# Designs tried in a protein design chat: VH-VL binders against Methylated protein MJ0556. Part 36

Target 1, 173 residues: Methylated protein MJ0556, of Methanocaldococcus jannaschii (q57976)
Amino acid sequence: SKFVKLHLVRTLNKYKELQKIRVKDVMISGDVIITTPEKTIKEIFDEMIKHNISGMPVVDDRGVMIGFITLREIRKYMTSHPYLNVGEVMLKNPPYTTADEDIITAFEKMIESNKKLDQLPVINTKYPEKILGKLEGIIFMEDIIKLLYENIIKELKTLVSFYNHNTEIKIKY
Key: E = the ipSAE of ESMFold2; O = the ipSAE of OpenDDE; V2 = 0.75 times the mean of E and O plus 0.25 times the DockQ between their complexes.

## First folded at step 18 (VH-VL; framework fv_ecleralimab)

Design x4 (from w1 with heavy chain K54R; at its last fold request DockQ between E and O 0.75; V2 from the best seeds 0.66)
Fold by ESMFold2, fold request of step 21:
Structure x4 (fold): chain C 173 residues (1-173), chain A 122 residues (1-122), chain B 107 residues (1-107)
Amino acid sequence: as target 1 above (173 residues)
Amino acid sequence: EVQLVESGGGLVKPGGSLRLSCAASGFKFSWAYMHWVRQAPGKGLEWVGHIKSRDEGGTTDYAAPVKGRFTISRDDSKNTLYLQMNSLKTEDTAVYYCTRGYWQEYGDFDYWGQGTLVTVSS
Amino acid sequence: SYELTQPLSVSVALGQTARITCSGDNIGDKYVHWYQQKPGQAPVLVIYQDSERPKGIPERFSGSNSGNTATLTISRAQAGDEADYYCQAWYSSTDVVFGGGTKLTVL
């Protein structure tokens, strides 16, 4: 029907608009909470709780990215080995994104990663497939999901309401 | 403070063998990528090879002129890097430096030992 | 078989600015690192990742890298800057390439 076609076109156009939004437009770039490989997992667990975060970039003594650590790594060792160093348990090759990458591609990296990250470090690097470079920020899945909801889910809910009004079968969302 | 101290250099005949050692201190050796770089007398620097950190599997790569003749190994319990040199040629005459690439490939070499001289001659 | 080309020597008057070039195929897509070596001594890192200075290296050392050329710049040259300088880059995991070296003479 015309209504369905109109909302499908609107949904497609909203998705195309989302593809133009870049990581730098959404990321946190000031006061990024980082850690070093010499810290213990107990110390960084306390920092993560204090700042209500679930992951931290790991940098060397010059500020160069060397890894990433999440609550998942911490929880594996916190009860048995709370004083292990970050450098021994961190993800040495985490997924990452760049400031100029679009947020849909960044979101796909979060979902497709076997590390299952809810955030990505934003890195300026000359070497694809390497994290060797400067940390520029952090982008959170939550902020991307908010944009997806505001721009896509609203249109889909409207379409579902139309479908429910025009059929005997109800779709719950 | 980071220190790298090479030893084991000396005079050896062509076809001979020699093992160099590099004693490391002041950092977590098991976390580090370690490299050998050489410098023939009066010449420039030439990369010999590296060994990855323990957590990256401790694998090695070599420059073409030495591949198959040289073997890099490490003993993390002794904080020591080794270079086993076999089938030595006069072209292998150089000062051999131990240097740290620390966290990953494609980076800089931030600390260097003072080097040990290997002379290959009849 | 990649090569990094440096001038054999560069001379600079005391207090003036020296520039040492390092030319290589598409070197601007690589990080370039620079080392200083004085006679009878080991190399010392002076610039990493094109333009960053390690601790203890004075601000008068700077670097740039674009296109086919990286440049080490030493402003307000001092007698103690007289040394050989090497650029270095990775072209692959087994192609770690040093330039031929440049002898800097402070006049």
Scores: ipSAE 0.626, ipTM 0.818, lowest interface PAE 1.5, mean pLDDT 89
Fold by OpenDDE, look of step 19:
Parts: C-alpha cells; sequence; structure tokens
Structure x4 (fold): chain C 173 residues (1-173), chain A 122 residues (1-122), chain B 107 residues (1-107)
C-alpha cells in the first residue's frame, strides 16, 4: 500500500549514505526514448511495446519536456481513437525530478504519484513548480530499488562486521 | 511556416468598443497559449493579457490597466484569437500585437504578428 | 509591482561588443527573454530562457542571467543590429513584464 511505501521511504532516510546518491548518478542520459506531441498514440504504443517501457517523455523541438505519455493513457483511447495525437493524451503536469535531487526523494515522488509511474523524467528548470524544462534524462524505479537494496545490505554487513570485532559472539551474514 | 495576422484596428472614440482578430496558421493553434501585447506610439512593449489552451482550461488573465474592460477569447475551429475592447480610453491607443506563447503563460513569445493600430481619439 | 529596468540607450562602435542590461529583483531566479525591434517592425525573439538562441539568430547574440541582472551581449556589432531591445520575464503576481527598452546605436 501507499502507506507502507511511505513508511519505507522514511526508514530509508535514516541511511545517510543513501542521501548522498543523486539522480544524476543513476539516471539514463543521451539515449532516452522520447516522443513528440504530433505523433499518434498508435505509433507510440508500438514503440512502447518494442522497448518494453510503460511511458516516455514528450518533448518539443527545443528538447524541452512538455508532457509525459503513459501506456495507461494510451490504452484508454487506443481502441476508439488510435490516431489521436500524443499531445492530446499526454499528462500535462507529470511528476519529474532533477539531476541533483537525491534518489530517495525521486523514489518518493514515484510512490506518491497517482499515475503509477515506474520512471521519472529528469529536467533542468528554474521553475520547480512547472515542467517546462530541458530534458536531461530519465530515471527508473527499478534502478533506484536495486541501488537502495545494495546500499542497505552493505550497511548491514558493515554493522555486523563491527559487532563481530567488538564481541566474542559471532554473527554470520 | 507560422503566421499571425492581426485585423480590426482603427479609429474609435473614447468610451467606444472595438474587436481585434488574429488569424493563426502554420501550427496547431488549439495547443497554443496566446497573448496580446500592445505598444503605444514611441513607447515600450506592454503585456495586455493571455488565454490558455483549451486543454489547460482556456482561462484568461489581464494586465491591471485593461482588466474589466478587455476580453480575450479564441475560436480553435477557426484558428482565430480575439480581443474585445470596451470602454476604450485615449491611453489605449497603441499597436496591438498577437503573439504565441511558448507552451505556458510564462514562456517566451516566439512568434509575433505585424500588429494592428488602434487609435482612441475624440 | 515588479519592474525590469533597462538603460535608455547604449552605443557601440561597429565591430565592437554591446551589452544591454536588464535589472530586477532576483531576476537571476527567473528566465529572461530578449526581443529586438526595428523601426516600423514587430518584435523578434533573439534570446529565450536567459541564453538560448532561436533558429536563425546569429551566434553573435548571447545572453546571461545571474543575481539581479540579465545581460544581452551582441558581439561584432553590425549596422543592422541598431534597434530597440526589450527584456521580458514572468512574475506570478503581475504576469508578463517587459523592460522599458534600450535603444542600441551602432556608430
Amino acid sequence: as target 1 above (173 residues)
Amino acid sequence: EVQLVESGGGLVKPGGSLRLSCAASGFKFSWAYMHWVRQAPGKGLEWVGHIKSRDEGGTTDYAAPVKGRFTISRDDSKNTLYLQMNSLKTEDTAVYYCTRGYWQEYGDFDYWGQGTLVTVSS
Amino acid sequence: SYELTQPLSVSVALGQTARITCSGDNIGDKYVHWYQQKPGQAPVLVIYQDSERPKGIPERFSGSNSGNTATLTISRAQAGDEADYYCQAWYSSTDVVFGGGTKLTVL
């Protein structure tokens, strides 16, 4: 549930090392799969299936993100209106992150979103309240989870090692 | 090619009314935030107001000097922007430009019409 | 009310660099756009989002924005650069705001 996930985020914030990891350290840049508002949802659907993704940023000719299109939104219209433009179906105010944001915050944004996003666009903007920023990359929830898990395990191992060095009771891990 | 063409300007007496039109082409008009900007003779640029795209609610906002007197509207089926000016004052004399905003109301104005002159005089 | 302040006029010798400033409270936190207007013509966007050039605008035009001042820089000034230049920004309380304009003279 959402509550459980938020509790997890709070717990993760206790790990100081995780707060040092920024989105830019995890995100994919340069080869992000993007679309434009003029394309049809049918075209985008095929692309999503091909690349096994559930969404993609919508960008204009300046490389600025103007929206985000999800597989969920496409499915709503695909049968009845397959030739609708992406710009007509895309999310106008999607959640997003920046390169310098910590990954826990990014993860929290994904969890809190009602859009069930498994990815966040990374943008550069002076207006944090608006999405009108240049697209720099995309970060996937899967990559965040993997990184979180690895760091938590590492920390636990460190603690166990410390304990074993200070006591005669040995704990295996 | 993006084109904006204003029309409807002319001479009007104080207290009178005038309706300006802006014909847009070369882009998907229904997606665009549109603005009016005016320039009094020999003066600088002054923002008049904007209208959001229909997808963004089609809401409008106006500069304080024209609020309550001017109304911006749009007909997406005709690719046309309008400025209804009521209770005109002499200080409303200006060239009125139709401009396209860059997606949001706070964006730049990337395209401008050539403007239409409105003269308010007794 | 928020205001953007520009010098009334700037002069530059042919081939030299002109700098036009636009001052405003914490303007560095906002995107500033610049427009060129020649006599009898409509404004033309020359810089958007502080430092980006639209297609067709020469690389001689550049922009920067920090602190309380945005600057339009025109290198290797040409006679055709003589025009009025306006800065523009957005404020949530007053919406779109233009500077007073700067007349650039090329000597």
Scores: ipSAE 0.705, ipTM 0.865, lowest interface PAE 1.0, mean pLDDT 90
ESMFold2, look of step 18: ipSAE 0.611; ipTM 0.811
ESMFold2 (binder alone), look of step 18: mean pLDDT 92; pTM 0.948
OpenDDE, look of step 18: ipSAE 0.648; ipTM 0.864
ESMFold2, look of step 19: ipSAE 0.590; ipTM 0.808
ESMFold2 (binder alone), look of step 19: mean pLDDT 92; pTM 0.945
ESMFold2, fold request of step 21: ipSAE 0.600, 0.612; ipTM 0.806, 0.813
ESMFold2 (binder alone), fold request of step 21: mean pLDDT 92, 92, 92; pTM 0.947, 0.946, 0.947
OpenDDE, fold request of step 21: ipSAE 0.629, 0.640, 0.631; ipTM 0.866, 0.870, 0.871

Design x5 (from w1 with heavy chain Y102R; at its last look DockQ between E and O 0.75; V2 from the best seeds 0.57)
Fold by ESMFold2, look of step 18:
Order: sequence, then structure tokens, then C-alpha cells
Structure x5 (fold): chain C 173 residues (1-173), chain A 122 residues (1-122), chain B 107 residues (1-107)
Amino acid sequence: as target 1 above (173 residues)
Amino acid sequence: EVQLVESGGGLVKPGGSLRLSCAASGFKFSWAYMHWVRQAPGKGLEWVGHIKSKDEGGTTDYAAPVKGRFTISRDDSKNTLYLQMNSLKTEDTAVYYCTRGRWQEYGDFDYWGQGTLVTVSS
Amino acid sequence: SYELTQPLSVSVALGQTARITCSGDNIGDKYVHWYQQKPGQAPVLVIYQDSERPKGIPERFSGSNSGNTATLTISRAQAGDEADYYCQAWYSSTDVVFGGGTKLTVL
């Protein structure tokens, strides 16, 4: 079918375009809410609730990434030790991305982690296996999903709708 | 207001032993990578070794010339770094500096103590 | 086995710009840190991660690093800048390397 072939080619071309998009084109670089290792988990829990956020980069006095903390880490200790410092409970080796990395690779890091991450810190570092570097921003899974939807899922839904209209066999997605 | 104060230097004969201490204040000592760096009289700086932070088990690495002879340890309850030097040689004669290596590997050395002189001489 | 090479000495006239080099294989792939040491004193960090200044270090101090050479630049040299300068980089978790040092003389 000409329609099917047209949409498959269009979908492939959209995926090729997505592979060219870099983290720096999608990330948030201003007004990132951060914390420091000296704060208590109680303090940052209150801040997370106040600002309706679930994770915070942890930086040192120079803005260099030293960890990441989420509600998951806080929940482990809030009942027993609510005044532990962030530096004692944070993820010291969190997943991260760089500004020049493509958004598909960043998305794969989010979904393949055992940490259920909906965001990654964006770090400028010379050491790809180390977080030693300055925080440049945050990229959110939500923003990548919107691009995937507009470029890939929307095309696939159109194709499935065409298939269901023109055949007796129905596909749900 | 980070401060590092070394002590325990002195004169020792070749083959002898000496233990250096470094008292730290003004930062969370247990989170820091701590290092020893030495400087022979009239010479440049030479890294001796480090000890990792508490959450990484306090493991150590050493420069080749001192490996097997020197031992770095820490007492986080006393905010104190130690260097145990055994089987000392005349080429170990140097000012020994305690320095902070930041909060993870590959950091710079941002604060230094005044140094303590170790002289190894017959 | 890693080595960082610095010139033994550099001279600069008051108010002029001094440049101190640090050469090593692929040093541009490493973060380079710079230390100032005056006679009888401990070293003081003046540049970290190639080009960043710690709090309290004047803007006159700057750094760059690419290829096989890192450079410390001191503009508007002052008499108080006269010191020994060392570069330093990590080549592995056990290979922490200092350059041999450069004596800066302000004329």
C-alpha cells in the first residue's frame, strides 16, 4: 500500500531527525533547583514538597556535581533518621548525560536505570565515567516523550488507524 | 575556614619508621578524599598517596616509590589523617603535606597544611 | 610513567603577560590544575579544571588546555606573582602527576 509505505518512510525519516537532536536543545539550564551535601533530608523533603519536585542535583560550593537525591533516597531514612545530611544518603554515582549527547541515548539511560529516573543532570565533564564537572542543566523524560509522540507515536497511531479501517483484524496500542 | 595541620615529622635513621598526623577542621572530613604530597628540599611536588571517603570504605592508593612501605589511614571520629612510614630511605627526606582532594576521585588539591619535615639520615 | 614538562623558569616584566606551559601526552583529555608556591610556604591552588578560578584568585590568572599543552596565563604581572608554579593532572586513580615546576620572575 502506498499509504503504508509513505508513513513508514516518514516515520524512519522522523527517527533519523530525532537522532540528531542533542540534550542541549531540550534541557532546562536556568532556575534549576539544586541542593548541597550539608543540608538534611528533612529540609530537602520540605523543599521538594513546596516546589512539587521529586529530585535534586547535589553540587559542591563550585557548582560541581557530587551526587543526586530523589524522594526514593529520602524515604529510606525519613522515619528513622530524618536529620541525616544529603551527603550521606545521596546517589554518588547517578546516571547523567552531557549537552552534546543525543536525546535518544539520554532517554535510554533513564529507562534502563534501576533508579526509575524521570530526569538526568546534564554535566560538563572530561571524564565520561565520572560526574566530576559542572552542572549545565536538567533534561526531563517528559520533554523527550513529547518529541517521540509528535514524531514517532503519532505516525504509528495513524498507521494503525489505517490498518484497522482497512482490515478485519484490529490492533490496540 | 578549612584548616589542615600536620605533625610528627623529625629525624629518623634509614630503615626506621615514623608516623605523621594531620588534624583537619572546617569541613566534613568523612566525605573527603585526603592525600599526602611531599617535596624534597629544593625539589618539586610529588604525590604520595590518598585515602578515599568513608562511604567508599576508606580504601587507599599509593605512588610506586612508597607502595608497600607507607600506609595511609584515617580516624573520622577525630578528623585525623595518618601516614605510617616504614623502611624509610634517605630519598624519603621531604616536607610532607596533608591536602584535601575534594569529594571524589580526580579532584584538585584545594587546601594544604603547612607541612612537616621528615629527615632520613644516618 | 607519566610526565608533565614545564620550563624551568619564565621571566616577565611588571605589567606584562606571563605564560607558563605544561606539556604531556594527550593532556587536553585531562583536567589540569595549577598551584602557586612561594618560598617557605605551602602550595596554593590558583586554577582548577583547566580554566576555573577558586574564590579569591584574581581575574589576572587564567588557564587553557588543549592537545598536548596546558597553559597558565598571568596578565598584568605584579611583584607578588613571583613564585614557583606547578601543573598537575590525574592520569589514573594511582597516577597523580605534577609538573617539575616553573620559577616565575617578575622583572
Scores: ipSAE 0.569, ipTM 0.803, lowest interface PAE 1.9, mean pLDDT 88
Fold by OpenDDE, look of step 18:
Structure x5 (fold): chain C 173 residues (1-173), chain A 122 residues (1-122), chain B 107 residues (1-107)
Amino acid sequence: as target 1 above (173 residues)
Amino acid sequence: EVQLVESGGGLVKPGGSLRLSCAASGFKFSWAYMHWVRQAPGKGLEWVGHIKSKDEGGTTDYAAPVKGRFTISRDDSKNTLYLQMNSLKTEDTAVYYCTRGRWQEYGDFDYWGQGTLVTVSS
Amino acid sequence: SYELTQPLSVSVALGQTARITCSGDNIGDKYVHWYQQKPGQAPVLVIYQDSERPKGIPERFSGSNSGNTATLTISRAQAGDEADYYCQAWYSSTDVVFGGGTKLTVL
């Protein structure tokens, strides 16, 4: 079908374009909510609720990321030890990305991680293989998903709709 | 205020042993990478080794000239860093500094003690 | 083993700008840190991560790093700046490495 061929090509082109989008084009750089290792998990929990976020980069006095604290880790200890320091509970080897990494790779890092993260810290470092670096932003999975939806998923829906109208076999979704 | 105070230096004969201590205060010692750096009289700075925080495994690494002879350890309950020096050589003569590391192994040393002199001589 | 090379000595007139170099293969790809050491004293960190100043270090101190050379720049040199200066970096194969040190004389 000419229709199917056209939309398939469009989908492929859209995917190629997505691969050109870098983390720096999508990340939040100016208003990143951060914490320090000396704060209590109770304090951080209140901040997360207040800002409706599920994680925060942990930075030192120089603004270098030294860890990442998630709501998941906080929940493990909040009831029994609400005054534990963030530094004691944070992830010390969290997944991370850089500004120049493409958003598809960043997304893959999120979903492949053993840590259930919906965001990745963006660090600036000469040692990209190391976990510690200057924090320069944060990228949210939701923002990447929106891009995927607008560019890929919608096109697929169109294809599926066409297929269902022209074949006896219906695809359920 | 961060403070590092070395002790234990002195005169020792070749083949002898000496143990240095570094008392730390003013920061969360148990979270810190700690290093030893030495300086022979009239010479430059030379890295001796490091010990990671317990949370990072507490592992150690050493410079080639001291590997197998020196051992770095720590007692977090006492906020103290140690350097056990065995089979000392004349070329080990130096002021030994305790220093705090930042950014793990590839970082800088932001605080230094005043050092303790070790003299190895027959 | 990797080595960092510094000039043995650098002289600068009072009020002028001093530049101390630290050379190494592809050192620009690494973070370089600088230490000041005055006679009979412990080293003091004056620049970290190529160009960052610790608290308390005057703005006269600056750093850069590119290619094969890192540079410590001391503008408006003062008598109190006379000291030995050491560059430092990390190599995966040799761990922490210091330069040989540079004696800065203020004339």
Scores: ipSAE 0.450, ipTM 0.811, lowest interface PAE 1.6, mean pLDDT 91
ESMFold2 (binder alone), look of step 18: mean pLDDT 93; pTM 0.951

Design x6 (from w1 with heavy chain Y102K Q104Y; at its last look DockQ between E and O 0.76; V2 from the best seeds 0.00; counts 0 for: pae E 2.4 > 2)
Fold by OpenDDE, look of step 18:
Structure x6 (fold): chain C 173 residues (1-173), chain A 122 residues (1-122), chain B 107 residues (1-107)
Amino acid sequence: as target 1 above (173 residues)
Amino acid sequence: EVQLVESGGGLVKPGGSLRLSCAASGFKFSWAYMHWVRQAPGKGLEWVGHIKSKDEGGTTDYAAPVKGRFTISRDDSKNTLYLQMNSLKTEDTAVYYCTRGKWYEYGDFDYWGQGTLVTVSS
Amino acid sequence: SYELTQPLSVSVALGQTARITCSGDNIGDKYVHWYQQKPGQAPVLVIYQDSERPKGIPERFSGSNSGNTATLTISRAQAGDEADYYCQAWYSSTDVVFGGGTKLTVL
């Protein structure tokens, strides 16, 4: 139907537009909560609870990201060894993104990761293949999902509604 | 304060062996990538090899001229880096520096020891 | 083997700007680090990651890296800046390479 074709084209166009959105357009910059490897997991746990976050980048004295610590890793050791250093527990090779990467690619990195991260650190590095780089920000999965919902999912809902309505009418006849 | 102190240098005959030590303090040694760099008299700096942290597998790598003859090791309980030099040659004569490669991927050496002189001569 | 090429010597008048180059194939794609070495002393890191200064290093020291050449710039040269300077980079995953060194003379 003309309706279906129109909405399909709209969906495709919206998807193409999403591919143009870069991480730097969505990420949080400047106020990223970070930690250092010398802090204890207890301290970091308290910080995560305070700020209602589930992870944070670990940076060295130069402000370069050297790892990522998640609430999941903290939970593994918090009861038995609350005074372990973050450097001992952190992910040493976490997934990451860059400012110029598109948000769909960033999202794919999150969902494909075995680390089950709901956020990705944004780093500036001359070596894209290496994890170490200056931290520029953090991007949250939730923010990407919101964009996907507003642009793609809503359109799909419209299509589904139309389809169901037409199907019901056909069944009545 | 970060400190690196080399020891064990001296005079040795060609074909001989020598073991150098580097005592580290002022930082979490077990987390550090460590390197040896040497400098022949009146010559430039030459990378000898490195050892990664235990967390990174503790693997080693060496420059071609010393590969198969030199061995780098570490004792984290003693905060000490070692360089075992076997089958020494006259061209191995140099001041040997212990250096901290803060992070392997960075590639910079932010702290150096004073060096220890190794002289290989007949 | 990979090589980094430096001039053997550079001269600068007191108070003027010295530039020491380090050349290598596509060196601009790599981080270059610089070390200062005075006679009878161990090397000291003066620039890391092309243009970053360690704590304690004067602002007179700066670095850049693009194309096939990295450059260490020393502005307002002082007598105390007279030393050997070495560039350094990583090649492949595990190979560290130093330049041949440059003797800086302050006139």
Scores: ipSAE 0.709, ipTM 0.875, lowest interface PAE 1.0, mean pLDDT 92
Fold by ESMFold2, look of step 18:
Structure x6 (fold): chain C 173 residues (1-173), chain A 122 residues (1-122), chain B 107 residues (1-107)
Amino acid sequence: as target 1 above (173 residues)
Amino acid sequence: EVQLVESGGGLVKPGGSLRLSCAASGFKFSWAYMHWVRQAPGKGLEWVGHIKSKDEGGTTDYAAPVKGRFTISRDDSKNTLYLQMNSLKTEDTAVYYCTRGKWYEYGDFDYWGQGTLVTVSS
Amino acid sequence: SYELTQPLSVSVALGQTARITCSGDNIGDKYVHWYQQKPGQAPVLVIYQDSERPKGIPERFSGSNSGNTATLTISRAQAGDEADYYCQAWYSSTDVVFGGGTKLTVL
């Protein structure tokens, strides 16, 4: 059927266009809230509540990025050791992305991480497997998901509706 | 204020052994990658090896000329870095510096001790 | 094994600009750090990550790195800048390489 073929081609074309969108087009690059390894997890918990955020890049005394900390890691220690330093709890080699990377690759890094991150630091580094470099921003999974929904999921729902009208078996999406 | 103080240098015969110590203060020693760098009299700087923080496994890496003969260790409870030197050669004669690599590999060495002289001669 | 090549010596007139080079295979893909060493003293970091200046180092110290050459630049050279200068880079976790050193003479 021509309807199915048309929507499959449209879906493929929209996916190709998503692959052209770069992290820098979606990231938050100003006013990123950062912390240092000398802070306590209690202080950072209070700051996260104050600013309504769930994760923070950790930088050294020169602003060089050295880690990442989230509420998930803080919660592990808040009851027993609320005054533990960020440097003892942080993810020392978190997944990261770069400003020029496409958003699909960044999304895959978030999903495939053993740490289950909903955001990635955006850094400029000369070492592709190291975090050592300057922080350029933060990209959030929810912003990527919105683009996926607007460009792919809406088209797929149209195809599923067509399939349900033309088969004995119904599919929910 | 960050301070690093080496000790344990001296005169030793080829084939002998010597242990150097580096007392650290003014920073969280257990968080730092620590290094040994040496300088033969009148010559340039040469990296000897490093030990990672315990959070990164506390593992060591060595330059080829010393691998198998030198052992780097640390005692975080005493804020002290060690270099055990065995099977010493005359080519090992140098001032040995303790230096801090901060949190990570591939970085700079931001603080250095004043060095301790090791002389290997027959 | 990797090598970083520096000129043996560089001379600069007081108040003028000195440039010290560090040559190595594809060094532009590495972060280069620079150290100053005065006679009988320990090295002091003056530039890290190619071009960054640690606190307390005058702004007249600067650095660049591209291709096969990194350069330390000292503008408005002072008598106190007379020292040996070493570049340093990591080529792997076991290949931490220093240049041979450059003696800067301020005339």
Scores: ipSAE 0.462, ipTM 0.772, lowest interface PAE 2.4, mean pLDDT 88
ESMFold2 (binder alone), look of step 18: mean pLDDT 93; pTM 0.954

Design x7 (from w1 with heavy chain Q104Y; at its last look DockQ between E and O 0.57; V2 from the best seeds 0.60)
Fold by ESMFold2, look of step 18:
Parts: sequence; C-alpha cells; structure tokens
Structure x7 (fold): chain C 173 residues (1-173), chain A 122 residues (1-122), chain B 107 residues (1-107)
Amino acid sequence: as target 1 above (173 residues)
Amino acid sequence: EVQLVESGGGLVKPGGSLRLSCAASGFKFSWAYMHWVRQAPGKGLEWVGHIKSKDEGGTTDYAAPVKGRFTISRDDSKNTLYLQMNSLKTEDTAVYYCTRGYWYEYGDFDYWGQGTLVTVSS
Amino acid sequence: SYELTQPLSVSVALGQTARITCSGDNIGDKYVHWYQQKPGQAPVLVIYQDSERPKGIPERFSGSNSGNTATLTISRAQAGDEADYYCQAWYSSTDVVFGGGTKLTVL
C-alpha cells in the first residue's frame, strides 16, 4: 500500500498549501455589482434577477461599504413597499472577510453565518461595527469549492481509481 | 448640494443659556449622524457632541466638559439640529460648527457650516 | 483623556514636500482624518481614513498612519496650501480627539 500512503501525504500537503491561499488571490476585485442606499428595493430586485445574483454590497458615494442587502431583506417588503429605499432595509452589520485572510476561514464564515451567505464582501477597516471600510472585492463560495475540488477531490478520485485497477475489490466513487 | 447653516450665536452672561440651530439641506437628514464642534478664539478644534441617526435610536454623546450642561436634539421634519447650552461659562466662548458624520459614528466630518459665535462674558 | 500632538508650525518652500505629523498613543489602530482651515473659514476635510482623498482634493495630498504617528504629506506645495491643519481620531464614543493644529507656511 505504498501508493495509498504517497497519495495521502500528497493530499495532506495540498490541504496545507490550500490553507496558504488568501482571499485576495480568489476574490473578484473589479466590476463588483453594488448598490446605493438611495435605490429602491424594486430596482435592486430587478438588478439581481438581471445579473443572476442574490446579494449586493451597499456603498456610499466614496465606495465605502455601509451595508449589505440580499433577497431575504427584499422579501419582507417587496409586495407592500416596493419603493422603500435600500438604506432602510439593508443589513448594517453583515459578515465580512479581508484580503489577507485565508480562504478556509472565509469559507467557515459563510457556512457559520445565520444569513446563509454564498458570498462575503471583502473589506479593510479598523472599525468594522461602525465603518465597514472600502469595498475591495467579493469572494464567492463557488470559487472556494472549485479550489477544494481541484486540489483535494481529484486526488481522492485518483486513489480510488488506482485501488480499483490494482485490487480485486471494486469501489464506486 | 449639501448646506449647513448655523444660527443663534451671540453674547450671553456666565450662567446664562443659549440655543443654537443648524439648518440642513441637500441630503437625507434623518440618515445622518450630526455633530457640534467648537473652536475658541485663536485655539484649535474641540468636539462638543453628537446625535445619532433616527435609525440608530437618535441617542447622544457629549464631551466631558459639556456633559450635563449641553443638550443636542434634532427635528427631522424640519431638517434641523439643535444645541441647547445651559450654565454657560467663559470657557464656552467659541465659534460653534455644525458638521456631518452621515453614515459613520466613528468617522470623519465631511461638511461643515460656517459657524456661529458664542461669547460668554460679564 | 487622549491627546494628539502636532508641531505648532511647519515651513516648506514652493514646490517642495511638506510633512505634518500627528502623534498619539496607538494612533495606528485608529482612523485619522485631516482638515485644512484657512483664516476666517470653516475646516475642510482633505484626508479621511488615514490615506483617502475626498472628491476635489488634489492627488498631491496624501496620508499615512502606523504605530504612534500619522503623517499628512503635501507634495509640490503651493501658496494656496498655506493654512492650519488638524488631525482627528476617535478613541471612544465620547473621546473625539483633534490635534492642536499645525500652521503650514509656504515660503
């Protein structure tokens, strides 16, 4: 079983290298779809449908993030108050990550969030509860999952294929 | 165009009272954190206090030298910020500025009025 | 009671670089904002959040902040830059601290 030991060591080493990948290496930093507090929830609902997205950072006229809005916030008011401003509805203290944080910690923030977010805003601020800071980008759960697949799942499939080829016992994966 | 215009300054005797107003326009006043900052003649800037936006409960904080003597209030229907100054002392003599913190409790002051002079002298 | 210390005055020759310091305990953990005030006028924000320029402020104004010192830098100084400059930071909800001010003289 020297092959199995080699591939387990390779898999562990790849996981350790994955822990060194930073949010800034994966995030989308240009053309982030954002909104402003003066827009209506109807306008941003239409924009979310157009771009096939479920959430938007809310920024002020300087590009400083002041909130985050998702379909959850919109659902509460869309039928009764479709022209309510984003500024009245948005999450003012959303989960966030930073450019220098590792992607595993960012992934954990997504899955441990009460809001079930599939994305996190990337900010840099000294006062995250008072000022969310300049929006540096956005990181999507899908992009982290792709890295996990390319670096870990492919190795596990290789191990199963080798086992099936070199043993009497067949394993479906 | 954001505009802040202070009024109500003047000469008052020690122990007296004075109320300052700040008329705001060009932005949604109810969303804004608003502040008073003063400057004694020939001296630097000194923060007096603030009032939070309505969405944050409209609460106030004050610098230690004025706490208990000054009261900040707002009337969002009139887009007006107020400073009620009681038990005035000669050291309260200053130009009083109305300034905006808009979204940021712990932020910069991005727009300032031209100030109104308060002179406390016997 | 937190304090921010600035030099009383700084002189710079036309076209040269001026640096105005603001010293305070752990000021690098705070956002520092800078204001310009000309005689008889209200203050004007020139740098916010350590290093950001508001609209209309020329790129020759820049800022930095680390450790116990924040610095406002004015490159290619012009006569119109002659003014008092104040740094400002928040240490708590009731401790908004301004530096004592620096008079910049352009020679």
Scores: ipSAE 0.559, ipTM 0.772, lowest interface PAE 1.5, mean pLDDT 88
Fold by OpenDDE, look of step 18:
Structure x7 (fold): chain C 173 residues (1-173), chain A 122 residues (1-122), chain B 107 residues (1-107)
Amino acid sequence: as target 1 above (173 residues)
Amino acid sequence: EVQLVESGGGLVKPGGSLRLSCAASGFKFSWAYMHWVRQAPGKGLEWVGHIKSKDEGGTTDYAAPVKGRFTISRDDSKNTLYLQMNSLKTEDTAVYYCTRGYWYEYGDFDYWGQGTLVTVSS
Amino acid sequence: SYELTQPLSVSVALGQTARITCSGDNIGDKYVHWYQQKPGQAPVLVIYQDSERPKGIPERFSGSNSGNTATLTISRAQAGDEADYYCQAWYSSTDVVFGGGTKLTVL
């Protein structure tokens, strides 16, 4: 039908538009919660609980990201070795993105990492193959999901609604 | 305070061998990329090679002029960097510096030792 | 082999601004670091990652990098700035490359 065709095209266009959105357009740049490698995992655990976050970029004295610490990593050692340094427990090759990367790619990095990341550090580097670079911000999965929902998912709901009213196939959502 | 102290330099004949040591202190040595850089008398700086941290695989790389003759190693338990120099040539005559690399191979060298002189002469 | 080219020497009058260049193919796409070396001393890092200053390095020292040229700028030159200056970058594979060095003379 014309309706289905129209909404399919709209969905495709919306997806293409999402691909044009860059990380820098969505990331938080001014208030990133960070840690240093010298802090203890106990201290970091408390900070994560306090701020209701599941991970922090680890930065050195130059503001360069040198790793990423997650609750998952902390849980491994918290009970037995609560005073281990973050630097000893952190992910040394964490997933990361840059300001100019599109948000879909950033999202894919989060879900493919198998690290259960809900955020991705944004770094400024001339060498994208390495994490060495100043931390510029953090992009949260939730913010990307919101964009996906507002654009793609809503469009799909419209299509599903149409089918539910015009066909015998009922899709629950 | 970060300190790097080279030792082991001296006079050696062509074809001979020499082992340099670099004692490190004031930082977590086991996390550091370490490099050797040399400087022939009256000449510029020349990169010799590096060794990565154990966490990064502990791999080594060398400049073409020394590849196959020089070996870089480290003992993290002793906070010591080594440079084994074999089949030495007269052109290897230089002050040899150990230096700490700031993460990865494209990082800067933020700390240097005072260097040790190696003279290769017949 | 990759090469970084520096002028052999640069002269600057006391209190004036010195500029030392480091040229290389597409060097602007790389991080360039700068070192100061005085006679009989080890090199000292003065600029890293194109334009960053290590702690303790005066603000008179600055760096830039674009296109095919990186530049170390020393403003308000002092007598103590007289030294050799080396640029350094990393090239493909594992090669760390230094420039040939520039002797800065303060007049």
Scores: ipSAE 0.661, ipTM 0.869, lowest interface PAE 1.0, mean pLDDT 91
ESMFold2 (binder alone), look of step 18: mean pLDDT 92; pTM 0.948

